# VH-VL binders against q0atu2: the designs that were tried, part 64

Target 1, 119 residues: q0atu2
Amino acid sequence: MLDKKARIRTSREYRNVFEKGKRLSGRFLIIYYVENALDNNRFGFITNKKIGMAVIRNRIKRQLRAIVREYQGQVKNKHDIVLVARAGIGKSSFEGMEKDYIAIMKKAGLFARNANKID
Key: E = the ipSAE of ESMFold2; O = the ipSAE of OpenDDE; V2 = 0.75 times the mean of E and O plus 0.25 times the DockQ between their complexes.

## First folded at step 3 (VH-VL)

Design db12 (framework fv_dusigitumab)
Fold by ESMFold2-Fast, scan of step 3:
Structure db12 (fold): chain C 119 residues (1-119), chain A 122 residues (1-122), chain B 111 residues (1-111)
Amino acid sequence: as target 1 above (119 residues)
Amino acid sequence: QVQLVQSGAEVKKPGASVKVSCKASGYTFTSYDINWVRQATGQGLEWMGWMNPNSGNTGYAQKFQGRVTMTRNTSISTAYMELSSLRSEDTAVYYCARDLEYYDSSGWPDYWGQGTTVTVSS
Amino acid sequence: QSVLTQPPSVSAAPGQKVTISCSGSSSNIGNNYVSWYQQLPGTAPKLLIYDDNKRPSGIPDRFSGSKSGTSATLGITGLQTGDEADYYCGTWDSSLSAGYVFGGGTKLTVL
């Protein structure tokens, strides 16, 4: 589970990332990201009604949190990052979502240069 | 400037198929989903489905499942909606529309194409 | 028949205020943000309000949105003849997988 200090929790914080951040889209994910003034990264997750029924949204949210946790040590510090699940993500495999996450984080320049290493 | 430009009017016979195009400009085509919405003469707006132009994944309204196919060609920033087994009831103006995401929302059509009139008659 | 219920027509004089209602259920309006669209005769719809009460750039502040429970309302003050149009509410329906739904539309006549 992600530490609560690594989570974006309030509506105001989500809104800030959406309004001030940069947007980058992948096949199944969109990230919005902005530098923060903290010592750590924070992540938010949006699995809105567009994804499907609650069972599907809850599964996707759990899988995305697991992916973020796995690669947490490779993310450059001092960013607030919101992951938005795109329409159709429910048809993706776990591996497909994971590959998309890695690809968009690298494209955004948010992974460290040796990002393939597991901490 | 965001712009969606649709193909011209079509006249089809019952049982035929029609394929409407929607060319996007002024933004990154793969970054926003495309919705298709139709409107029969004197009637309201009817949502048909969404297409993710990056993945190619789609979701269709139940009424159109089995008859509609939404695709894209990313090299020319163009979305397509093909409706098969046409009936007279399919006579309508067909719109494409870009999906705007916002804080904690599922998105909504923000920019619309000009519409394509499809007439189905014998 | 539409999933969201709007009055078929409303009318008012120039300079007056009008409100257009949009009624749904907990699976749509009660659980999702509402958008409003203006369709002038012979044109494509135009986004007027999003996220219940926000305006895109270029939309004057005399247009407003609000939501209470399972109902949404579009308010128009200082009515102008150029406001004659059909108005549609729209939202996602969480009982339908990835389904967006529109209201039946309201014809606004400014006399």
Scores: ipSAE 0.171, ipTM 0.747, lowest interface PAE 4.8, mean pLDDT 86

Design db2 (framework fv_dusigitumab)
Fold by ESMFold2-Fast, scan of step 3:
Order: sequence, then structure tokens, then C-alpha cells
Structure db2 (fold): chain C 119 residues (1-119), chain A 122 residues (1-122), chain B 111 residues (1-111)
Amino acid sequence: as target 1 above (119 residues)
Amino acid sequence: QVQLVQSGAEVKKPGASVKVSCKASGYTFTEYDINWVRQATGQGLEWMGWMNPNSGNTGYAQKFQGRVTMTRNTSISTAYMELSSLRSEDTAVYYCARDLEYYDSSGWPDYWGQGTTVTVSS
Amino acid sequence: QSVLTQPPSVSAAPGQKVTISCSGSSSNIGNNYVSWYQQLPGTAPKLLIYDNNKRPSGIPDRFSGSKSGTSATLGITGLQTGDEADYYCGTWDSSLSAGYVFGGGTKLTVL
């Protein structure tokens, strides 16, 4: 579970990220991201109806939170990031989702580990 | 300017297959899903399925499972819909449409191709 | 035959107001956002309303949408001859994996 301070909770906050943020698409995920004026990162998760039934959507959302939590220390600070699951994500393995998350965050320049390795 | 341009009309015999193309321009092809929708003469719209152009993943309406295949070629920003074992009742106009997917929305066809008429005659 | 029920036809005179209903169930309209599509004779459908009540750029404000429970309504005010078209509602059905459904369509005649 992510710390309360690391979660985007309100519709207004989600709307801000979608309207002002950049968009980048992976295989199973789309991220919207924008710099914030806070001392920490915040994450939001969207699994809309095209993913499938509620039990599938809830499983995907839980798995994505686990992936984000595992790698949160590698994300550059001061960003609001919303993960939107694409329709095909229901067919993905946990490892497939994890790999997609890492790839898309790296492409966005949001991974601190990527910057460290490029020295 | 977002545009979807479909291939020309096809005439097929019962039992044959047809493959319709849909070329996208004016946006990043891999960022939005493509829906396929058909319309028989004088009848309503019937959703057939969606295809994710980045992953190649698909979802088909139950009625078309086993007969439809949706694919893409990302190097030319083109989506394909192939329908096999054609019957007279498959005579219709076939549309591709971009699926807009954002927060608080399930996604919906926003931009449509001009349509491809497929006639199945014996 | 369709999962979403629309009246087959509606008619009104120029300048008048018309409403088109779309009735579904809890698994589709009751749980999801509704879109409306306009199809002029011989053309592809065009998105008219999305997210129950929002207009894409270029759609005049005389077109409006609303949703209550398991039903949605498209409203057209200041009716014009150019509005003669078939109108379709559409939404996702949450009881289906990868399932978008359309209404049966309503033919609007401007007399």
C-alpha cells in the first residue's frame, strides 16, 4: 500500500494532471505526469470499464500499486503521475506489467536509477 | 488533423475472407486503441471489437469470436480487420474508429474512418 | 434487438426542440458514461456528445446530453434541416469483457 501522502486522491487533482501533464504510452500503461510543488511524488491509478469486469479491474489496480510501491525510491522527486491501464492489460502477467512500467518511466526520464547509470 | 482512411469496397463470395485496412494520420498511432464497427444496409451500428496498436492486444465482441482478427502494422500506422467465413448477412459498411481513453471515462470512438463497403454475394 | 433502446423515429419542425431517449440497464448506462453519435445520410458517424453531457470542439451548444439512472437523453434545440440524421447512443457494458454497445438508432425528420 502506498503512503497516504504519495496518492492522488481527488478528482480535481487527477484532472490537473490530465490537463497540464505530458502523456506517454507503453504496451499496457499510459502515464500522465506533471511536476508538482510538493516535497514528494504522488501516484494515481485508473482502471476504466474497457479493462473488464470489476474483479479484473480491482486486481490490476492492486498489482499496479504494488509495482509502484516497489520502485518508488527510483522515481525522480516532485512529480504527480497517473497510471491509466489500457484495455489489453487484463491479459498481461505481473512481470509484463512491471516491465512496461519500468520502460515507460525510463522513457519519461522519471527514473533516478536511469540517470545514475548513465554517468 | 486526425484522420482515418480506409481501403476501398470489396465484393466477396460466401465462405471467403475479407481484410479491411485503416490508415491513421495526425496523431501518434500507438497511443490510441482502434475500434471496428459495422452497419448493415438500413440498420444500426454494431461494435465488433478493439485493438491496441502498441501491444497488438485485442478484444472481440462474442458474436465475432473465432471469425474476426484485428491486427496492425505500426511502421505504416495502419490497422486491419479480417473477417472470415463470410455470409450474406456480413454485407455491411465496416468502420474503424479511434478510441479516446482518459480518466473517468471508459473510452469511446471519437474519430471515424469513412467506411468500407463489403458485399457478400453468391 | 439492441441492448440500448431508442425510439425508432422522432420528428419536429424547424426551430423547435426535440429529445431522444436511450434506455439501458445498471450494467451499461447505469454504471458508465454515455456518448451520442450523429450519422448524416451516406456518411460515417460523428461524435456529438461524450461523458454524458460534454461536446467536442465544433459541436454547437444547441446539442446537449444528460443521464439519469439507467437512461440517457439527447436534446436538440433550434432544430435545423441539417439535423436530419440518425442518432445513436453508445456506452460500455460492464457485464462484458471488452464490450461497447450502441442503441438501435433514432431517425430524426425535420418537417
Scores: ipSAE 0.016, ipTM 0.635, lowest interface PAE 6.7, mean pLDDT 85

Design db3 (framework fv_dusigitumab)
Fold by ESMFold2-Fast, scan of step 3:
Structure db3 (fold): chain C 119 residues (1-119), chain A 122 residues (1-122), chain B 111 residues (1-111)
Amino acid sequence: as target 1 above (119 residues)
Amino acid sequence: QVQLVQSGAEVKKPGASVKVSCKASGYTFTSYDINWVRQATGQGLEWMGWMNPDSGNTGYAQKFQGRVTMTRNTSISTAYMELSSLRSEDTAVYYCARDLEYYDSSGWPDYWGQGTTVTVSS
Amino acid sequence: QSVLTQPPSVSAAPGQKVTISCSGSSSNIGNNYVSWYQQLPGTAPKLLIYDNNKRPSGIPDRFSGSKSGTSATLGITGLQTGDEADYYCGTWDSSLSAGYVFGGGTKLTVL
């Protein structure tokens, strides 16, 4: 779904975002974000073991990628952004995750208040 | 440089409570979970729980459920572990340890405090 | 005893190779990454291996890890007297009572 160019892929790249980036917490998500020197945005996704079983973690990771893809065009250019799922996310609905994502991205100043889905 | 500094040794009577502190420095305290791990005299490592310093959310090992409370004070970058209803078998060295990162491949203790010896004796 | 099974002890001479096993189940080692810890006498544990086979900065390459199915192994080559320590494997248990679990520990004696 997300173009390979739009993914944070290496542990070194993730570490860079965690060490140099800003952090903002939502209800189900934490984002770490930093401006990059590239011509595009990149996204990373973390669903750690504190969330629960691998089946749940894999479902959440897929759903978060889908949400990010839908709103990709609304995101302020040239940022590396890592989404970290909070322990409680396993009990959230898809709609709950989507609303939380929109809220935290707006709070971070990473896209417009009136962000809409990209068709 | 990441550093975790724990409070000093404690001697307690059975039935008492003990509260161990762990002061973090060299990183953003609220970005990494803190684990508590103990080691009874002559025994192996036993994980007690984790605490998220941002949210205050915790997860405790079932064995300690109802006796342990993990908290923090973000203004001084300090985590706390309080264990109540102490028994002689709670005599142990208690460690705090930071998770490496939020990665799936990490999320386990990477940087450890020096340990706090708790002795429970009558 | 412990959820993860390790041999209680292992012995070898300087320069030799040793392996330490760690056995679990599908809910822990089978579905999660394994870490290894070294505890020298009188000290706090030190992270030796994470992500099954990765070393933190400062850990020499004579320490290695591997994982297959529900088991993991720690390998130490070119054994040195300073390697005499207790070694613990650790991983998450992915059940509803999710938590971190350690192996029972292996005492490595350098003859």
Scores: ipSAE 0.015, ipTM 0.635, lowest interface PAE 6.6, mean pLDDT 85

Design db4 (framework fv_dusigitumab)
Fold by ESMFold2-Fast, scan of step 3:
Structure db4 (fold): chain C 119 residues (1-119), chain A 122 residues (1-122), chain B 111 residues (1-111)
Amino acid sequence: as target 1 above (119 residues)
Amino acid sequence: QVQLVQSGAEVKKPGASVKVSCKASGYTFTSYDINWVRQATGQGLEWMGWMDPNSGNTGYAQKFQGRVTMTRNTSISTAYMELSSLRSEDTAVYYCARDLEYYDSSGWPDYWGQGTTVTVSS
Amino acid sequence: QSVLTQPPSVSAAPGQKVTISCSGSSSNIGNNYVSWYQQLPGTAPKLLIYDNNKRPSGIPDRFSGSKSGTSATLGITGLQTGDEADYYCGTWDSSLSAGYVFGGGTKLTVL
């Protein structure tokens, strides 16, 4: 589970990310992202009704939170990021979602690189 | 400028199949799902299903399961809806429509094609 | 047959106001955003309201939406003859047969 301070919670905060942020689409995910004035990242998650019944949407949401938490240390600080699950995500594997998340975050320039990766 | 342009009118015999196209322009085709909605003469709107142009994944209304197939060709930004085993009751105007995916909203048709009239008669 | 119930017709004079209702259940309107569509004779539907009460760019503020419980309402003020059209509500249905559903439509006549 992500710490409560790392979550986007209010309608106003979601609106800010959608209206002022950039959008990038992956195979199963869309991200909206904008730099914030805080010293930490905040994440929001949207799983719409097209994905399936509540049990499927809740499973996907938990899996996305787990993926975000796992890679939290690689994300450039000071960003609000909203993940929107595309309808087809219900047919994806956990590994497929993880791969899509990594790819889209790299394309967005949101993954900080370790200096030791390229010496 | 977002635009969805559909193929022309079709006249079919009962038992035939029809394939309607919907060409998208003015936005990134793979970023928004496409819905298909039909309207029989003098009747209301009836949702048929959605198609994700990025993945090719679909969801169909139960009424059309087994008779409808929704596909796309991303190289030409075109969505397709094929309806088989046509009956006189399938006579309708068929619309494609793009999802709205903005401000906590996903799955609402925001832009519609002009419609394709399909007439099924003997 | 429609899952969402609308009156089949409404009428009012130019310059007046009118409201169109849309009634559903907890699996659709009760738990989901409602949209409204305008269909002028012989044309494709046009998105008029989304997220219960928001207008797309280019839709005048005399059109408004609201939602309470399992019902939604479209309000139109300052009626014009060009508003004669069919109006449809729509929302997602979260039941076991999940899918998008439309109301039966309301014909607005400006007398």
Scores: ipSAE 0.015, ipTM 0.634, lowest interface PAE 7.5, mean pLDDT 84

Design db5 (framework fv_dusigitumab)
Fold by ESMFold2-Fast, scan of step 3:
Structure db5 (fold): chain C 119 residues (1-119), chain A 122 residues (1-122), chain B 111 residues (1-111)
Amino acid sequence: as target 1 above (119 residues)
Amino acid sequence: QVQLVQSGAEVKKPGASVKVSCKASGYTFTSYDINWVRQATGQGLEWMGWMNPNSGNTGYAQKFQGRVTMTRNTSISTAYMELSSLRSEDTAVYYCARDLEYWDSSGWPDYWGQGTTVTVSS
Amino acid sequence: QSVLTQPPSVSAAPGQKVTISCSGSSSNIGNNYVSWYQQLPGTAPKLLIYDNNKRPSGIPDRFSGSKSGTSATLGITGLQTGDEADYYCGTWDSSLSAGYVFGGGTKLTVL
């Protein structure tokens, strides 16, 4: 579970990230990200109805939160990051979503270390 | 400047297959889904499906499930729509269109190709 | 038959105002954002309104959109002869078949 302070909660805050942030897309995920004036990172999650029924969208959202939490320590501080699930993500495995997240975060320069190193 | 350029007109016999191409330029091809929409002469717009050019994942309208295949070649920023088992009722203009995703939406076609006329006749 | 219902035609004189309706259900318009498309004769459709009421760059403010419940409305003020076109509403359908759906289209004739 992510701390309350690590969550983007309001539509106003989401819109700020979308309008002022950078956009980068992966296979199953798009991230929008912008540096914040806080001492911590904040994450938001969007699962559009194009993805499918509520049960699928809710599962995807839970899995994305778990992935973000798992790699929280690798993310450079002071960023607001919104994850938008792309159409077709419901066909992905948890591992597939995790790999896409790592790849896109590294490409964005948001990972301080190689998060894919598990030796 | 965003541009989608489609292949030229096709004339096919009933039972044949047609493959329409859509070459994207002016943006990162893999960052936006591609929709396919058709329009029979004098009729309205009919959505056929979407294709994610990064993953290759697709979603097809039920009416076309089993007859349509949407693919891409990322090295040349080109999307393809292949429709098989053609009937005279498939005579239409076929459009590709980029899917604009936004924070609280499921996306919508924002930029459209010029269209490809497909005529199915004996 | 379209899932979203539009009047087949509407007409008005230059300088007048016109409203085009689009009626759906809770699984589409009631639960999703609506877009509007303009199709000039012999051309591809062009995005006119997105997110219920927002205009892309280059679309004049005389075009407006709104949504209430399971219905959406496109408003055009100060009609010009160049507005003569087919207009389509569109939205995602959240039902089991999940996909994008268009209205049947409305032919606008500027008399």
Scores: ipSAE 0.029, ipTM 0.682, lowest interface PAE 5.8, mean pLDDT 86

Design db6 (framework fv_dusigitumab)
Fold by ESMFold2-Fast, scan of step 3:
Parts: structure tokens; C-alpha cells; sequence
Structure db6 (fold): chain C 119 residues (1-119), chain A 122 residues (1-122), chain B 111 residues (1-111)
């Protein structure tokens, strides 16, 4: 779903975001984010074994990519952003994850325009 | 040059609590989770839980829920594990260990402390 | 008892090959990566293999790992006297609220 250019792909790139970036926590998500020297945003996704079974982790990862893709146009340009799923995310609904994502991105000042609130 | 240095041996009576420390150096303390694992004399390894030093979030093995508390002090790069209501079967060497990497493969203890012997006796 | 089953002991002569098995279920080995740890007498464990078959820096290539279904295997070729140790497999188990579990351990004797 996400364009190839919009994905963080290598361990080196992930490490750069973790070491140089800012961190912000939501209910189910943690984001690490740093400005890049590119003309586009890149996203990474971490669903650690601590969340649960591979089936659950793969479902969460797919849903997070879908959420990021939907709101991609609202994210301030020139950022590398890594989403880390917290242990409790497995009990969340898609809507709950989406709401948490919007809230944390707004708090981080990463939305170029405020996204619609989800009921 | 990654090092985890643990506090010294403890002798406790049944019903007491013990708090073991684990001081990290040679890496960014807040970037890697810390695991706690114990081993009774001549026995195998038993995982107790993990603690995220950035957030303070924890996950405990079911056997230890209600008796274990894992915390940290980021200003001195130190993790703590406190075990309460001690009984003789808690006599063991207690280890702290860092997760391998902060990625999908993270959660494997890659660097271990030297261990802290805790003896529970009357 | 241990959630993951290992043989209690294995022995071989220097230069030989040994394999150590680790058997679990779909909730642990079947769905998760396996790690292996070496514990020399009187020392803390050392990570030997992670992500089923990867070696950390400093671990020689005579150590290898593999996984098939709900079982994993540690292989050691060119056995040396310094390999005499306890070996443990480990993985995550979703049935224990995403808890980590170790095998019971295997004592390797180099005779």
C-alpha cells in the first residue's frame, strides 16, 4: 500500500531515527521522528514479539500501514517516522489505532493540517 | 564495550523483599529493553520479565505477577528488579540482560550482567 | 517443568559434530524466532544464535541454528574442549501473555 519511496527499509535507517529523533508516546503507539534531507516522508513499522503471536503482529502491521497511507497527505514533508506498536495494541480496534495515530501526530506537530477527529 | 554491572549478593529472610540493580554503560540506555532472568543452583534459566527504560512499561511472567516490580532511573542508566514476599525457592542468581536490537528481532537477551546471588534462608 | 524440551545431556569427542534439539509447540517455536545461549561453568549466559540462524559478532561459524515447524536445532561442528557448557534454547510464547520461555538446558560434555 505505501509507495516504495515512503518506506524506511534498512536497519541503518531505523537506527538513525532512533538515535537522532524525538520520541512521543500515545496509548497504543510510540513514534520516533526526525527531519530528513529528502523531498518526501518515510515511514517504518515495528511490531515486536512482545505484542503476541505472528498472526496478531502481522495484522497490526498491515493496519498501521493502511492508517499511515490514509493520512499521508497531512504529514509535514521531509520526515522519517517510525511507529512502534505497544504491547496493548493487540486489544485495540482499527478505529482505536487510527484515533491514537491522529492524536500523537498532532501532538508531535507533524500534521501540516489538523486531521478530522474520529468519534 | 557494552557492560551491565549488577549489585552485590543479598541474604534475606522469608517474607522480606530484595531489590537488585543493573547499571548500564557503553550504549544508549533508553534505546534497549532490559530483561530479568533467574537461575537456581544447578537449575535452568527462568525469564521474569522485561522493562522499557524509555517509557517505564513492563511485562512480567505470569508466575511473578503481583510479586515483581521492574523500574529504572534514567539519570544514572540503572535498572531495578524488586521481588517481594520471598520464599526459599527464590534462592537463585538473578541476571539482567539487554534486548538484542530495537527492531522486530528485539527481545533476545544479547548482553548479560554478571548476576546477583540472592539467598533466602531462615 | 520447562515449556521447551531439550535433551538433558549430549557428549562427543573433539573435532566431532553435535546437534542439540529444542521442541515446542505452535504458540512458541512454531510462530516465533528461536535464540540459543551458551553458559560456561560459573558464568552468565552468552547469546550464541538469534533469529533462528543468525550469529552475533564474535561467534564462529562452526555454530549454526535451524528451525523446522515446532522444533529448532543447534549445530556445533569441529567440537572443542572450550565448548563444554550448558546450552539453552529460548523463544516467545503467546500463550503466556507474550512471555519469553527457555528450554530446560543441555549439558554438553567433550570427552
Amino acid sequence: as target 1 above (119 residues)
Amino acid sequence: QVQLVQSGAEVKKPGASVKVSCKASGYTFTSYDINWVRQATGQGLEWMGWMNPNSGNTGYAQKFQGRVTMTRNTSISTAYMELSSLRSEDTAVYYCARDLEYFDSSGWPDYWGQGTTVTVSS
Amino acid sequence: QSVLTQPPSVSAAPGQKVTISCSGSSSNIGNNYVSWYQQLPGTAPKLLIYDNNKRPSGIPDRFSGSKSGTSATLGITGLQTGDEADYYCGTWDSSLSAGYVFGGGTKLTVL
Scores: ipSAE 0.014, ipTM 0.610, lowest interface PAE 7.5, mean pLDDT 84

Design db7 (framework fv_dusigitumab; at its last look DockQ between E and O 0.06; V2 from the best seeds 0.00; counts 0 for: pae E 10.2 > 2, placed apart)
Fold by ESMFold2, look of step 4:
Structure db7 (fold): chain C 119 residues (1-119), chain A 122 residues (1-122), chain B 111 residues (1-111)
Amino acid sequence: as target 1 above (119 residues)
Amino acid sequence: QVQLVQSGAEVKKPGASVKVSCKASGYTFTSYDINWVRQATGQGLEWMGWMNPNSGNTGYAQKFQGRVTMTRNTSISTAYMELSSLRSEDTAVYYCARDLEFYDSSGWPDYWGQGTTVTVSS
Amino acid sequence: QSVLTQPPSVSAAPGQKVTISCSGSSSNIGNNYVSWYQQLPGTAPKLLIYDNNKRPSGIPDRFSGSKSGTSATLGITGLQTGDEADYYCGTWDSSLSAGYVFGGGTKLTVL
């Protein structure tokens, strides 16, 4: 579970990222991201209703949160970032989701240079 | 300020096709799914399908599978619904509706177009 | 017939309260969030309630929603003549070929 200050919590906060942020698509994920006025990053997670039942969507959210937590120290500060699961994500492995996340974040320029875990 | 403006009324013969347009304004078109819903005179609402404007992915109601195609042109923020092999029972008002997913919600049609009347006769 | 069952009509006097029910199953209302739509005569539907009980901006608090088990309820207090409309519930259905479903609609008459 991410620290409280690293969470996007309200509908208004999600709408701000969705409406004003940049968008990039990967194989299993879409990210929306925008600079914030804080000294930290915030993350949000959305599973598309067309993925399936709530238990499946909750499993995917937990997996994505674990991936984000693994790499959060390498993400450039002052960003609100929303991860949206694509319909096909239910057939991916944890490793597949992880690789997709790394690729998307690198393409977005959101990983800091000389970070421990980015290529 | 969100607005969905649909194309004008159409009259078609059985067996023809119709393509209804839905022009979006006041929001980022590629960030929200578009749903299509129809309503025959004096009847309830019938969901036809959804389309993601960014990817072009769709999900159609089983009743319309094989007859409906939902597309878009992102450069002019316009969604399209094409229904082929028209029958008299396809006479209805056709609506486009924007769909937003909120945190831990499944998303809902929140803004609707004005509707397009399609009449299939003779 | 409609997957979601609503009464065909309800009526009450101005200033009174009314409720509109929407009955479904575990594959729709039971496991998915419910929305409500208002359709005034000659107009497109409008979102009234989302996520079971939340109101969009501009919808007054005399409109309320709730869900219990496989049933949802729209409540309207302080009825006004301008509330005469058709009201629809809607939700996702997770059955084979999952899709969105609407109730059959309820005509509200304010006497």
Scores: ipSAE 0.006, ipTM 0.595, lowest interface PAE 10.2, mean pLDDT 84
Fold by OpenDDE, look of step 4:
Structure db7 (fold): chain C 119 residues (1-119), chain A 122 residues (1-122), chain B 111 residues (1-111)
Amino acid sequence: as target 1 above (119 residues)
Amino acid sequence: QVQLVQSGAEVKKPGASVKVSCKASGYTFTSYDINWVRQATGQGLEWMGWMNPNSGNTGYAQKFQGRVTMTRNTSISTAYMELSSLRSEDTAVYYCARDLEFYDSSGWPDYWGQGTTVTVSS
Amino acid sequence: QSVLTQPPSVSAAPGQKVTISCSGSSSNIGNNYVSWYQQLPGTAPKLLIYDNNKRPSGIPDRFSGSKSGTSATLGITGLQTGDEADYYCGTWDSSLSAGYVFGGGTKLTVL
């Protein structure tokens, strides 16, 4: 699991990201991202019923957390990043989700230059 | 050393409930999901569901929806699986198994409980 | 009845190579990573392969996994008597509300 410090948890924190952050859409993911005043990145995850049943949403959330953790060390510091799962993600492969995450994060310029696991 | 120690064998009557425990040690309990899998005698593995010890969130196999409840006590690093309305077909060895919530590996780590035999007979 | 299909049994002599197939569909193997489990007689299953082809620590390189399309394969080279066990493939299935599914299992006999 992501550390508590690495998680966006409050509604206020989410609203801040949505209101002040930039938005980019991928195939399966929409990301909202904004700089924070912390020394660490925080991630949030949004799933809704459009994705499917609760069990599916929970799986998707777990998979997204897994992806985020895998590349966590390669993301530029001092960012709040919210991942919103799009409809259809439930039918996507884990690899597809990962590919989408990498693509959208690259587009956002959120990966550090020395990142070596994103190719 | 990672260990999952399950409760002892159970003998139940049809219609009763059984609650199997799984005590984890050797790792941070709240950092890994717990899966429950059963295996009838001479049969294959059957996945029942998962439980996240941190949030308590669960996902159950459709077959067991409404009949299975997976819980945990974080203070003692113990997961529980309760199966109600027991039938003879529920006679099996029940396993708890650790699973990564985040994929250092996309699969399960190789840590399983020793299994709990549940016998349902009239 | 299992969602994933495995041969019920395979056999070979010590030192030989065996392969165990696992056939699924787009909603499971096609969309998710495959794991393999070894179950020695009278014991709990043990993770053998994860992420299609990765070995956990302690698993010898005699064991290998591969995936193509909606099928996966477990390979065992240099077969040893201690390899006699049941082997299960497993993965998540999106069509089953994100349920995990196992193959029916394959009994490996070392002749």
Scores: ipSAE 0.012, ipTM 0.645, lowest interface PAE 7.1, mean pLDDT 90
Fold by ESMFold2-Fast, scan of step 3:
Formats: sequence, C-alpha cells, structure tokens
Structure db7 (fold): chain C 119 residues (1-119), chain A 122 residues (1-122), chain B 111 residues (1-111)
Amino acid sequence: as target 1 above (119 residues)
Amino acid sequence: QVQLVQSGAEVKKPGASVKVSCKASGYTFTSYDINWVRQATGQGLEWMGWMNPNSGNTGYAQKFQGRVTMTRNTSISTAYMELSSLRSEDTAVYYCARDLEFYDSSGWPDYWGQGTTVTVSS
Amino acid sequence: QSVLTQPPSVSAAPGQKVTISCSGSSSNIGNNYVSWYQQLPGTAPKLLIYDNNKRPSGIPDRFSGSKSGTSATLGITGLQTGDEADYYCGTWDSSLSAGYVFGGGTKLTVL
C-alpha cells in the first residue's frame, strides 16, 4: 500500500500531469509523468471502463499499486507519475505487468542506475 | 503527420469474409489502440471494437462478437479487421481510427482513416 | 438505434450561431468525457472537440463544447458555408454492453 503523500488524489492534480507531462506507452501500461515541486514522488492509477467490469478494474488497480510500491525505491525523486492501464491488461499476468512497468520506467529515464527492488 | 491509410473497396457475396487493412504512419504504432467504426449508406456511425496493437488484445461490441476479428502486423504498422458471414446489412463504409486516452477517460477516436467501402451483393 | 439522442437537423445562415445537443444517461455522458466529430459529405469523420470542451490543433475557436449532467452541447459561431456537414457526439458507455457509442448525428445546413 502506498503512503497517502505518495498518491495523486485530486482531478486537478491528474489534469496537471496529463496536460504538462510526457507520455510513454508499453504493452499494458501508459505512463504520464512530470517533475513536481515536492520532495517526493506521487503516483496515480487509471483503470477506465475499457478494461472491463469493476471486479477486473479493481484487481488491476490493486496489482499496479503493488508493483509501484515494490519498485518505489528505484524511482527518481520529484515526479508525479500516472499509470493508465491499456485495453486488454486484464488478460496479462502479474509478472507481465511488472516487466512492462520496469521497461517503460527505464525508457522514460525515471529509474535510478538499476531497476531491482530493495531488500 | 499522423495518417491511417486503408485498403480499397471490396465487393463480396453473402456468406463470404472481408479483411480490411489500415496502415499507420507518423506515430509509434504500438503506443495507441485502434478502433473500428462502420457507417451504412445514409446512416450514423457504429462502433465495432478496439485492438491494442502492442499486446494484440481486443474488445468487440456485442453485436459483432463471434463474427469480427481484429489483428495487427507490427513490422508493417498495419491493423486488420476481418468480418465473416457477411450479410446485405453489412454493406457500409468501414473506418479505422486511432484511440487517444486522457486521464479519467476511456479514450476516443482522434485520427481516422479514409474509409473502405464494403458492398455485399447476392 | 442510438443510445445518444441528437436533433436530426439544424439550419442557420452564414455568420449566425448554432448549438447541437446530445442527450444520454448516467452510464455514458454522465460518467464519461464527450467528443464531437464533423463529417463533410463524402469524407471520413474529423475530431472537432475532445474531453468535453477541448479543441485539437487546427480547429478554430468558433467551435466549442460543453457538458452538463447527462447532456453535451456543441456550439458553432460565425457559421461558414464550409461548416455544412453531419455532426456526431460520442462517448464511452460503461453498462454491460460497454463500448464507445455515437449519437444519431445532426445535419447542419447553412442556408
């Protein structure tokens, strides 16, 4: 579970990331990201109706939060990052989502020198 | 800059299948989903489904479930829509359109192909 | 037929203003963003408005959109003869038949 201060919660904050941020797409995920004026990272999660029923959307959202939390120590500070689940993500495995997240974060230059989780 | 170029007109017999192509250029093909929309002569727009060109995953409107298949070939940035068991009411212009998602939306078609006329005649 | 209701036609003279309504329900317009499309005779649809009220690059200021509750409106000011076209609203429908849905279309005649 991510700390409250590490979450993007308001529509205004989401709009800021989408309007000012950069967009990169993976197989199952899109990220929008922008530098913030805070001393920490914040994450947002979008699982829209295109993904499927509420049960599927809630499962995906929970799994994405778990992935983000696992790798939070690898993310460069002072960024607002929104993860948007792509159509069909419900057919992906947890491992598939995790690999896609790592790949897209590396491509964005948002991971520190290595992308391994901290033990 | 963004272009979707579709294959040419098709004339098919009832019961046949048709496969329409949509070649993308001017953007990263795998980064945006593709929608398919049709329009019968003098009628409105009817959404058929979406296809994720990176994963290959699809979602179809219930009306077309079981008759439509949406695929892609990423090496040539081309999407395909195949409709089987054709009937006279399938006579329409078929469009592909790129899908743009933006924050709390499910996306919308932002750039459209020129359309492919499919005529089903007995 | 269409889940979203539009008037079938609207007419006005050059230089005038028109509005085109689009009415839906809580499962579509009430809970999702609305887009508007222009279809000139013999051509593919073109995106005019997205995210309720935003214009793509190259779309003039005289086109505007708004949304209130389960209804959306397209406004066109300073009408030109080149605006004569069919206009469609569109949005996602989150019901069990989930998918993108279009309005029935409105034919704009510039007299």
Scores: ipSAE 0.298, ipTM 0.789, lowest interface PAE 3.8, mean pLDDT 88
ESMFold2 (binder alone), look of step 4: mean pLDDT 90; pTM 0.921

